# Designs tried in a protein design chat: VHH binders against Bifunctional D-cysteine desulfhydrase/1-aminocyclopropane-1-carboxylate deaminase, mitochondrial (DCD). Part 42

Target 1, 364 residues: Bifunctional D-cysteine desulfhydrase/1-aminocyclopropane-1-carboxylate deaminase, mitochondrial (DCD), of Arabidopsis thaliana (Mouse-ear cress) (f4hyf3)
Amino acid sequence: SPPSWASHLRPLPSHTFSLAHLPTPIHRWNLPGLPNGTELWIKRDDFTGMELSGNKVRKLEFLMAEAVDQHADTVITIGGIQSNHCRATATASNYLNLNSHLILRTSKLLADEDPGLVGNLLVERLVGANVHLISKEEYSSIGSEALTNALKEKLEKEGKKPYVIPVGGSNSLGTWGYIEAAREIEEQLNYRPDDLKFDDIVVACGSGGTIAGISLGSWLGALKAKVHAFSVCDDPDYFYDFVQGLLDGLHAGVNSRDIVNIHNAKGKGYAMNTSEELEFVKKVASSTGVILDPVYSGKAAYGLINEITKDPKCWEGRKILFIHTGGLLGLYDKVDQMASLMGNWSRMDVSESVPRKDGVGKMF
Short names: E, the ipSAE of ESMFold2; O, the ipSAE of OpenDDE; V2, 0.75 times the mean of E and O plus 0.25 times the DockQ between their complexes.

## First folded at step 18 (VHH; framework vhh_7b2m_4)

Design W6 (from V4 with K110R Y111F; at its last look DockQ between E and O 0.79; V2 from the best seeds 0.00; counts 0 for: unsure alone 64.9 < 65)
Fold by OpenDDE, look of step 18:
Structure W6 (fold): chain B 364 residues (1-364), chain A 124 residues (1-124)
Amino acid sequence: as target 1 above (364 residues)
Amino acid sequence: EVQLVESGGGLVQAGGSLRLSCAASGRTFSDWAMGWYRQAPGKQRVVVASITSGGDTKYSDSVKGRFTISRDNAKNTVYLQMNSLKPEDTAVYYCAAGIPLTNYLTGEVRFRYWGQGTQVTVSS
């Protein structure tokens, strides 16, 4: 059943799947350079799975349930060439014996070529997703909804029963994923003996569903944390409007501008990174062991540190929960750009005096 | 395509025992749950027992202490050991498998994949 504080929302989900490994852990995150008394914690939603890793599976627990309930045999979704959502959707579809079709946006030059097997593409193609490449120009001129509808119609003519999931799974139904995440966080806090309470929640924003859910949950529930979203594409105003649409679709009766603070963290643009951003990701990995994807959580964390640096006094003594939304596989798309940042390697030099004997190392 | 095939049903006297088996084939996954349902004449299909991929079991109150659900993941098979059978246990027993679909409001669980059922008759 829905959280008590969300029971008034409409429509309520009819069904749900348990697909994610929940609850995901919360632990301290010792980033260097934090102000005095500031505590940074991290919600490890990157641990929701391996192939299902990240924030998207929470949405898919509801969206895939609706698909199955409606007797769909096929799922259609859309995103960037390295979309975590598309990867997660493909995997979830596989687990549910549904066919998946992914419309993946790429450059005009690459739209007619094999997209390769890097990062998310490897997983998508391994699980048997049907990949449909579209150029950025076509995507821009035609639109996400029209593209998915066109494919839906085509598949229907072929006798299929397709269910369409929007970009990032970001609709009113998908919003329940992080409404539930808010409840999960509440429950985790309740079991703690130290009465931990967060002043702030920080999360990346790519399509708006995650921030809609977590901000609404924080607002309606017991968390009452200030939610800071860092947009990794478009602009804050776009997402305020988008989130408002999701909230209105739930008849939440709240203003997006009241429940979330959206910061612009897109930098050079979606899935584009500056050298400084990548250096930051590397630094975080080396110093804390937490690996951030450069597209979402990396940009959000970088944005957070920048905000803290601008006004450290404002953040002194605050307890911040950062939500890691996954996306590790996306790093593989950045390997060329990050190569110069990586650690050293060497060929092991084994002395000739070290005895050699056949069969001591069994690998076959 | 996923197929579930039940076996082990039949006629048994009250107080007797039966062991049902359900073998899953096709495109199945190890993280699927499995369960047994039954439908008596003129009654609705009801859950008897379920087992998660992790081995957690649930039983209806009517069969608790008498029935045991187990699974062999290597064989992709679920079992229902039915002891101390009663005439009231007479029903068609159905095997179910898959990722459970949960009614968000009621918590009721249903499975996507079902067997054809096996008749269990307990005579007085």
Scores: ipSAE 0.775, ipTM 0.911, lowest interface PAE 0.4, mean pLDDT 94
Fold by ESMFold2, look of step 18:
Structure W6 (fold): chain B 364 residues (1-364), chain A 124 residues (1-124)
Amino acid sequence: as target 1 above (364 residues)
Amino acid sequence: EVQLVESGGGLVQAGGSLRLSCAASGRTFSDWAMGWYRQAPGKQRVVVASITSGGDTKYSDSVKGRFTISRDNAKNTVYLQMNSLKPEDTAVYYCAAGIPLTNYLTGEVRFRYWGQGTQVTVSS
C-alpha cells in the first residue's frame, strides 16, 4: 500500500516487484573543506544491487510489474550506448523471463559496427538483450517515442506483446520508485537512536523521474527537506516543465518550482566530462573511498561542492543527504580520459629473490 | 514457454499418504519461488506450502507437521509429501511458480505460472 501521505495520488500503481536490495545505507560522507558545522551524508542507492544497481531499479519495480500484469512478453526501452537504465532493464527482464530490446544511440561512425563490451554493454550482451544501434543524429531527429513505437509495431506484427519503457524509466508510474524511497528514508531516520533530520537532499537529474519522486515525497511526507537536483543534460527550465508533467500525471496538485531547486551541472553535456569533473571524481575516491560515476552522481556532487564554495554561508550548519544514484559500470567508458589522473604503479623488485626450489607455486 | 504439470493425485483413505509432483518445463530459473495451493469445492484457492530458491519453507497452519514441500532443481520439480491425510484435505491441488507479483494496495502475491491441478480425495 502507498504511504498514507501519498494515498490521494492518482493513479495508484496496481502492482510491484521486489527487485532491489532495500533499504540502502545512509552514512556520513566526510568530504574535506565543508563550511563550519555542515554535515554531508550519503544514501547508497548504488547498493540496490550489482547488475541492477542504481536509482533505475526502484522505478523498474513498478514498470516491470505493470508490464507483467498486462501480459507483456517483451520490453522495449531506449537510451545512450552506456545507459544505466537500459542495462538495468535488460537485467530485470531476464529475471522476469521477458525478452528485452534496447535501442542504443551512438556516434554515426560506430552505429554500423560492433558496439563492443565496455561497461554497461558487457552486462546487456551477457544477459542476451537484443541490441539495436542508432546514430545520435537519428535519435535527435526522429525522437525516442517514434523510435520505440516503430520497434513496438514491428514486434506486434511478429506476434509479440511489447511493453515500452521511456528514457530513464521516467513516467508518472516510474516516479513511484522514489516516492517509496522517501518513505524508506523516513523509516531509516525514525529507527535511528538520534534525532537526525536533513535540511537538504541532493541528487542528479538525468530524465526527471527520480527528482519528481523524491521531491514530491519530501514535500508530502515527513522529511520536508529542500531538494536540490543537479541536471546532467538539457537545462533546468526543461526539467521543471518535465517534472511538472510527471506531477500532473499523478494529480499531485503541486508546482514543480515549489518543491525542487534544479541546478545546471551539465558541463560539456550528457555523458561528456570536463577535466575538472574527472579530477573531482578522483579526489572523492582518494579521500573518502566513495566511487562516483562521472556521468550522474559525479556531476551532481561536483555541482554541490561548487555551490557550497560560491556561497558557504548558505550552507553553514546544514545537514545534507546526497543520493548516490549508482552508475559505476559507466566509469569503464572513461578509462582513457582519466589515464593521466590514475595512481602510480611499479614493477615489484624481486632482484634479490630466488626461485622456489620445489618449482612453481600455486595461485593461492 | 513455461508449463507446470502436476501428478500424484488420487483417492486415499484417511490417515494415508500421498506424494504430489510438479514438473516444470520450458524456460525455468533456479531462483524462482515455488509452491502448492489447494481449492476445495466452493472455496477460494489457498496456500498450502511454499519453498524459496534457497530452500526455506512455509506451511499453512492446517498442514504443519503433516505436509513437507521439497524441490529438486536438477529435475525442475517441486514435491508435496502429504502424510496423515484428513477428509478436510480433499481439494484440487495446484502447483505455482515464478517471481512473486505483489498487489500494491493489498499486498497479495500472485505467481505468474500455474498448473492445471490434480485432484486429491481423502475418504473416511
Scores: ipSAE 0.606, ipTM 0.847, lowest interface PAE 1.0, mean pLDDT 90
ESMFold2 (binder alone), look of step 18: mean pLDDT 79; pTM 0.802

## First folded at step 19 (VHH; framework vhh_7b2m_4)

Design X1 (from V1 with T31D E108T; at its last look DockQ between E and O 0.78; V2 from the best seeds 0.00; counts 0 for: SAP .691 > .668)
Fold by OpenDDE, look of step 19:
Structure X1 (fold): chain B 364 residues (1-364), chain A 124 residues (1-124)
Amino acid sequence: as target 1 above (364 residues)
Amino acid sequence: EVQLVESGGGLVQAGGSLRLSCAASGFTFSDWAMGWYRQAPGKQRVVVASITSGGDTKYSDSVKGRFTISRDNAKNTVYLQMNSLKPEDTAVYYCAAGIPLTNYLTGTVRYRYWGQGTQVTVSS
């Protein structure tokens, strides 16, 4: 059943799947350079699975349930060429014995070429997802909804029963994923003996569904934390409007601008990284062992540090929960760009004075 | 198309044993959770045993220690070994496959795929 503080929302989900490994852990995250008394914690939603890893599976638990309830045999979704959502959707589809079609946005030059097997593409193609490439220009001119609908109609003519999942799974139904995440966090805090309470929640924003859910949950529920979203594409105003649409779709009766603070963290643009961002990701990995994807959580964390640096006093003594939304496979798309940051290898030098064995060597 | 075909049911005396089989097709068997349910006359269908794709098993309290669920991935078959049968075990037994769909409001679980069932009758 829905959380008590969300029971008034409409429509309520009818069904759900258990797909993610939940609850995901919360632990201390010791980033250097934090203000005095500031505590940073991390919600490890990257641990929701392996191939299902990340924040998207929480949405898919509801969206896939609706698909199956509607007797769909095929799932259509759309995203960037390295979309974590598309990867998760493809995998989840196979778990549920559904066919999947992915519309993946790429550059005009690459739209007619084999997309390769890097990162999320490897998983998507391994599981047998049908990949449809579209150029960025086509995507912009036609729109996500029109593209998915066109494919839906085509598949229907072929006798299929397709269910369309929007970009990032970000609709009112998908919002329930992180409404539930808010409940999960509440429950985790309730079981703690130290009465931990968060002042702030920080999360990346790519399509708006995650921030809609977590901010609404925080607002309605017991968390009452200020939610900070770092947009990794478009602009904050776009996401305020988008999130408002999701909230209105749930008849939440709240203003997006009241429940979430959206910061611009897109940098050079979606899935594009500066050298500073990548250096930051490397530094975080080397210092804390937490691997951030450069597209979402990496940019969000980088954005957070920048905000803290701008006004350290504002963050003093605060307890912050950072939500890691996964995306590890996206790093493989950045290996060439990150190569110069890696220097931890050498050829082992074995002196000639080291005794050698006679005869045939063995490895065991 | 997903198909589940149960076999092995029949009439047995109290204290006896039966082994049910469910042959599965139309999906990658090794990736799916499987389960056995039963429905007695005038009663609701209830879970008897389940086994995950990884081999983890669960049993209802009423059959613990007596029933064993197992799977053979090479044969795409799930089994229910029923020992020390009781008249109360009389029911139609159903094989179920897949990740269960949960009603969000009530918590009721529904499987997407079911067999036709096999009758098990235990006489006193």
Scores: ipSAE 0.587, ipTM 0.873, lowest interface PAE 0.5, mean pLDDT 94
Fold by ESMFold2, look of step 19:
Structure X1 (fold): chain B 364 residues (1-364), chain A 124 residues (1-124)
Amino acid sequence: as target 1 above (364 residues)
Amino acid sequence: EVQLVESGGGLVQAGGSLRLSCAASGFTFSDWAMGWYRQAPGKQRVVVASITSGGDTKYSDSVKGRFTISRDNAKNTVYLQMNSLKPEDTAVYYCAAGIPLTNYLTGTVRYRYWGQGTQVTVSS
């Protein structure tokens, strides 16, 4: 059943699966250079699983349940070539014995070629998802809804029963994933021996469903934290309108501009990184051991630190919860760009070798 | 293609025992939760027992202490050992499998795959 503070929303989900490893940890995140009394905490939604990990699995718990309840045998979704959502959907589909079809956009030069096995695509091809390449130009001119509907019609003529999931799983049903995450955070805080309460929640925004859910949950529930979304694509005004559409689809009766503050963090644009962003990801890793994906949580954390640096007085004394939305597999797509940032290596100095017990080769 | 085939049903006198088996094929048995359900004439199908992929079991109150669910992943088979049978245990028994689908409002659980059932009749 929904949280009591969300039971008035309509429609309510009909069913759910338990796919994610929950609850995810909340712990201190000791980044240097924070203002006086400011505390940064991190919620590890990157630990919701491994190949099924990230904020996407919370949404898929509702979306895949609807697919199965409607007797689907096939799932269709769409995204960029390194989409974490498409990878999570392919993995969840296999786990649930459903076929998956992924429409993946890539450059025009590469759309007719073998897309390779980098990052998220490795997982998708390993689990045997049906990959359909399209150019970024075709994606922009035709649109995600028309593309998925065309594939849906084709599969229906073949006797299949497809269920379509929108970009990023971000429709009103998928929003329930992060409404439930707000309940999870409330319960985690209630079980603590202290009176920890967050003033702010910070999260990346890629397709809108996550920020809609966590913002609404914070607003309606006990958290009452100010939610800051850092958009990694498009612009904040677009996302205010998109989130409003999701809220209206829940009959929430609230204005998106009242429940979330959306900041622009796209830099060079979606999935493109500046050297400064990648240096930041490296510094966070070396300083804290937390690995941020460069496309979503890396840009959001970089954006947060820049906002804090720009106006430290606004952040003094605040307790901030950063939600790490996962996406580590996307780091593998940045290896060449990051190569000069990596740690050094050396040849180990050894004085002798011991033969292997099977009588071949040398070993240390 | 997933198949669940029940066996071991039949006629037994009150106080007797039966062992139901459900052979599974067409998917990885060890990853799924499994359950036994029963449907008496004119009644709704109800849960009897369930077992998770990790081996955790649950029982309805009406069968606790009398029935035991178990699984043998090497044989792709789930069992229901039914002891101290009563006439009210008379029903068609169904094997069910899958990742549990939970009704969000009621909390009731449904499985995606079902066998065709095996009749158990307990005479007085």
Scores: ipSAE 0.593, ipTM 0.834, lowest interface PAE 1.3, mean pLDDT 91
ESMFold2 (binder alone), look of step 19: mean pLDDT 82; pTM 0.826

Design X2 (from V1 with W32Y; at its last look DockQ between E and O 0.92; V2 from the best seeds 0.72)
Fold by ESMFold2, look of step 19:
Structure X2 (fold): chain B 364 residues (1-364), chain A 124 residues (1-124)
Amino acid sequence: as target 1 above (364 residues)
Amino acid sequence: EVQLVESGGGLVQAGGSLRLSCAASGFTFSTYAMGWYRQAPGKQRVVVASITSGGDTKYSDSVKGRFTISRDNAKNTVYLQMNSLKPEDTAVYYCAAGIPLTNYLTGEVRYRYWGQGTQVTVSS
C-alpha cells in the first residue's frame, strides 16, 4: 500500500514488482573542501543491482508491472545511444520474458552503421534487445512520442502487444518509484539511533520522473528536505513544466516550483563532458572510492560543488543527501577522454624470480 | 511458448500422501520463483507453498509441517510432497511461476504463468 502521506494521490499504481535490491545504503561521503559544519551523505541507488540498476529500476518496478498486468508481450522505449533507462528496460524485459525494442538516437554519421558494443549497448545487445537507430536530427524533428507510436503501430500490425515506456520512464506512474524511495529514506532514518535529518537532497535530472517523485515525497512526508535537481540536458524551465505535468497526473495539487529547485548542469550539453567534469569524477573516485557516472551523477555532483563554492555561507552547517543514480556503464563511453588522467601501472619485475617447481603452463 | 504441466494428482484416503510434480518449459526455470496454489470448489485460488530461485520456502498455515515444496533445476521441475492429507485439502492444485506481481493496495502476490491444474481428492 502507498505511504500514508501519499494515499490521496490518484491514480494509485495497480501493481508492482520487486526488481531492485532495497534498501540502498546511506553513508557519509567525505568530499574535501566543504564549508564549516557541512555534511555530505550519499544514497547508493547505484547499488539497486548490477545490469538492472540505478534510479531507473525503481520506476520500472511500477512500469513493468503495468505492462505485465496489461498482458503486453513487448516493451518499447526510447533514449540516447548510452541511455541507462534503455539498458535497464532491456534487462528488466528479459527477466520478465518480454521482448524489448529500443529506439536509440545517435549522430547522423553513426545512425546508418553498427552502433558497437560500448557500455550500455553491450548489455542491451547481450540480452537480445531489438535496437532501432535514429539520428538526433530525426529525433528533434519527429519527437519521442511520435517515434514510439510509429513503432507501436508497426508491431501491432505484426500481431504484437506492445507497451510503451516514455523517455527515462518518466510518466506519472514511474514517479511512484521515487515516492517510495522517499518512504525508504524516512524508514532508514527512523532506524538510526541518532536524529539525523537532511536539510537538502541533491539529484541529477535527466527526464524528470526521479525529481518529481523525490521532491513530492519530501514535501508530503516527513523528510521536508529542500530538493535540488541538476539538469543534465534541457533547461530548468522545461523541467519545471514537465514535472508539473507529472504532479498534475497524480492529482497532487502542488506547484513544481514550490517543491524543487532545478539547476542547469548541462556543461557542454547532454552526454558531453568538459575536462573539468571528468577531472572531478576522477578526483571523487580517488579520494572517496565512489565512482560517479560522467553524464548524470558526475554532472550533478560537480554542479553541487560549484554552487557551494559560489555561495559557501548558504551551505554552512547543512546536512546534504546526494542521490547516486547509478549509470556506471556510461563511464566506458568516456575512456578515451579520461586516458590522460589515469596512471598507476607497471610491468612486474620478475628478474629475481625463480621458475615454479610444479611445471610450466600451470594456471595457478 | 511457456508451459507448466502438473501431474501426480488423484484420489487418496485421509492420512495418505501424494507427490505433485510440475514440469516447466519455455523459460529459464532456475531463475524464477515457483509456487503451488489450490482452488477448492466454490472458493478462490489460494497459495499453498512457494519457493524462490535460491531455495527459500514459504507455506500457508494450513499445510505447514505436512507439505514440502522442492525444486530440481536440472529437471526443470517443482514438487509438492503432500503428507497427512485431510479432506479439506481436496482441490485443484496449480503450479505457478515467475517474478511475483504484487497488488499495490492489498499486497496479494500472483504469478504470470500458470499450469492447467491437477485434481487432488481426499476421501474421508
Scores: ipSAE 0.555, ipTM 0.834, lowest interface PAE 1.3, mean pLDDT 91
Fold by OpenDDE, look of step 19:
Structure X2 (fold): chain B 364 residues (1-364), chain A 124 residues (1-124)
Amino acid sequence: as target 1 above (364 residues)
Amino acid sequence: EVQLVESGGGLVQAGGSLRLSCAASGFTFSTYAMGWYRQAPGKQRVVVASITSGGDTKYSDSVKGRFTISRDNAKNTVYLQMNSLKPEDTAVYYCAAGIPLTNYLTGEVRYRYWGQGTQVTVSS
């Protein structure tokens, strides 16, 4: 059943799947340079699975349930060429014995070429997802909804029963994923003996569903934390409006601008990284062991540090929960850019004085 | 195509035993939960036993201590060992499979795939 504080929302989900490994752990995250008394914690939603890893599976637990309940045999979704959502959707589809079609946005030059097997593409193609490439220009001119609908109609003519999942799984139904995440966090805090309470929640924003859910949950529930979203594309105003649409779709009666603070963290653009961002990701990995994807959580964390640096006193003494939304496989798309940051290898020097054995060490 | 084929049903005297089998195909067996349901004449289909992909079992109160559900992933087969059978156990027994679809409001679980059923008759 829905959380008590969300039971008034409409419509309520009819069904749900348990697909994610939940609850995901919360632990201390010791980033250097934090103000005095500031505590940073991390919710490890990257641990929701491996091939299902990240924040998207929480949405898919509801969206896939609706698909199956409606007797769909095929799932359609759309995203960037390295979309974590598309990867998770493809995998979840196979778990549920559904066919999947992915519309993946790429550059005009690459739209007519084999997309390769890097990062999320490897998983998507391994599981047998049908990949449809679209150029960024076509995507912009036609729109996500029109593209998915066009494919839906085509598949229907072929006798399929497709269910369309929007970008990032970000609709009112998908919002329940992180409404539930808010409940999960509440429960985790309730079991702690130290009465830990968060002042702030920080999360990346790519499509708006995650921030809609977590901010609404925080607002309605017991968390009452200020939610900070770092947009990795478009602009904050776009996401305020988008999130408002999701809230209205749930008849929440809440203003998006009251429940979430959206910061611009897109930098050069979606899935584009500066050298500084990549250096930051490397630094975080080396210092804390937490691997951030450069597209979402990396940019959000980088954005957070920048905000803290701008006004350290504002963050002094606060307890912050950072939500890691996954995306590890996306790093493989950045290996060329990151190569120069790696220097921890050498050829083992074996002295001539080291005794050699004849006929030993065969591996073939 | 997903197929579930039940076997092992039949006529047995009260106090007797039967072992039902359900052979599954068309999906990755080890990732799915399995269940046994039964439907008596004029009654609704009800859950008898279930087993998760991890091997956790659940039983209805009416069969606890008498029935045992188990699975063999190597054979893609789920079993229902029925001991100490009673006349009230008479029903068509159905095998079910799938990732459990949970009713969000009630918590009721529904399976996506079903067998055709096997008749179990327990005489007095």
Scores: ipSAE 0.740, ipTM 0.908, lowest interface PAE 0.4, mean pLDDT 94
ESMFold2 (binder alone), look of step 19: mean pLDDT 84; pTM 0.838

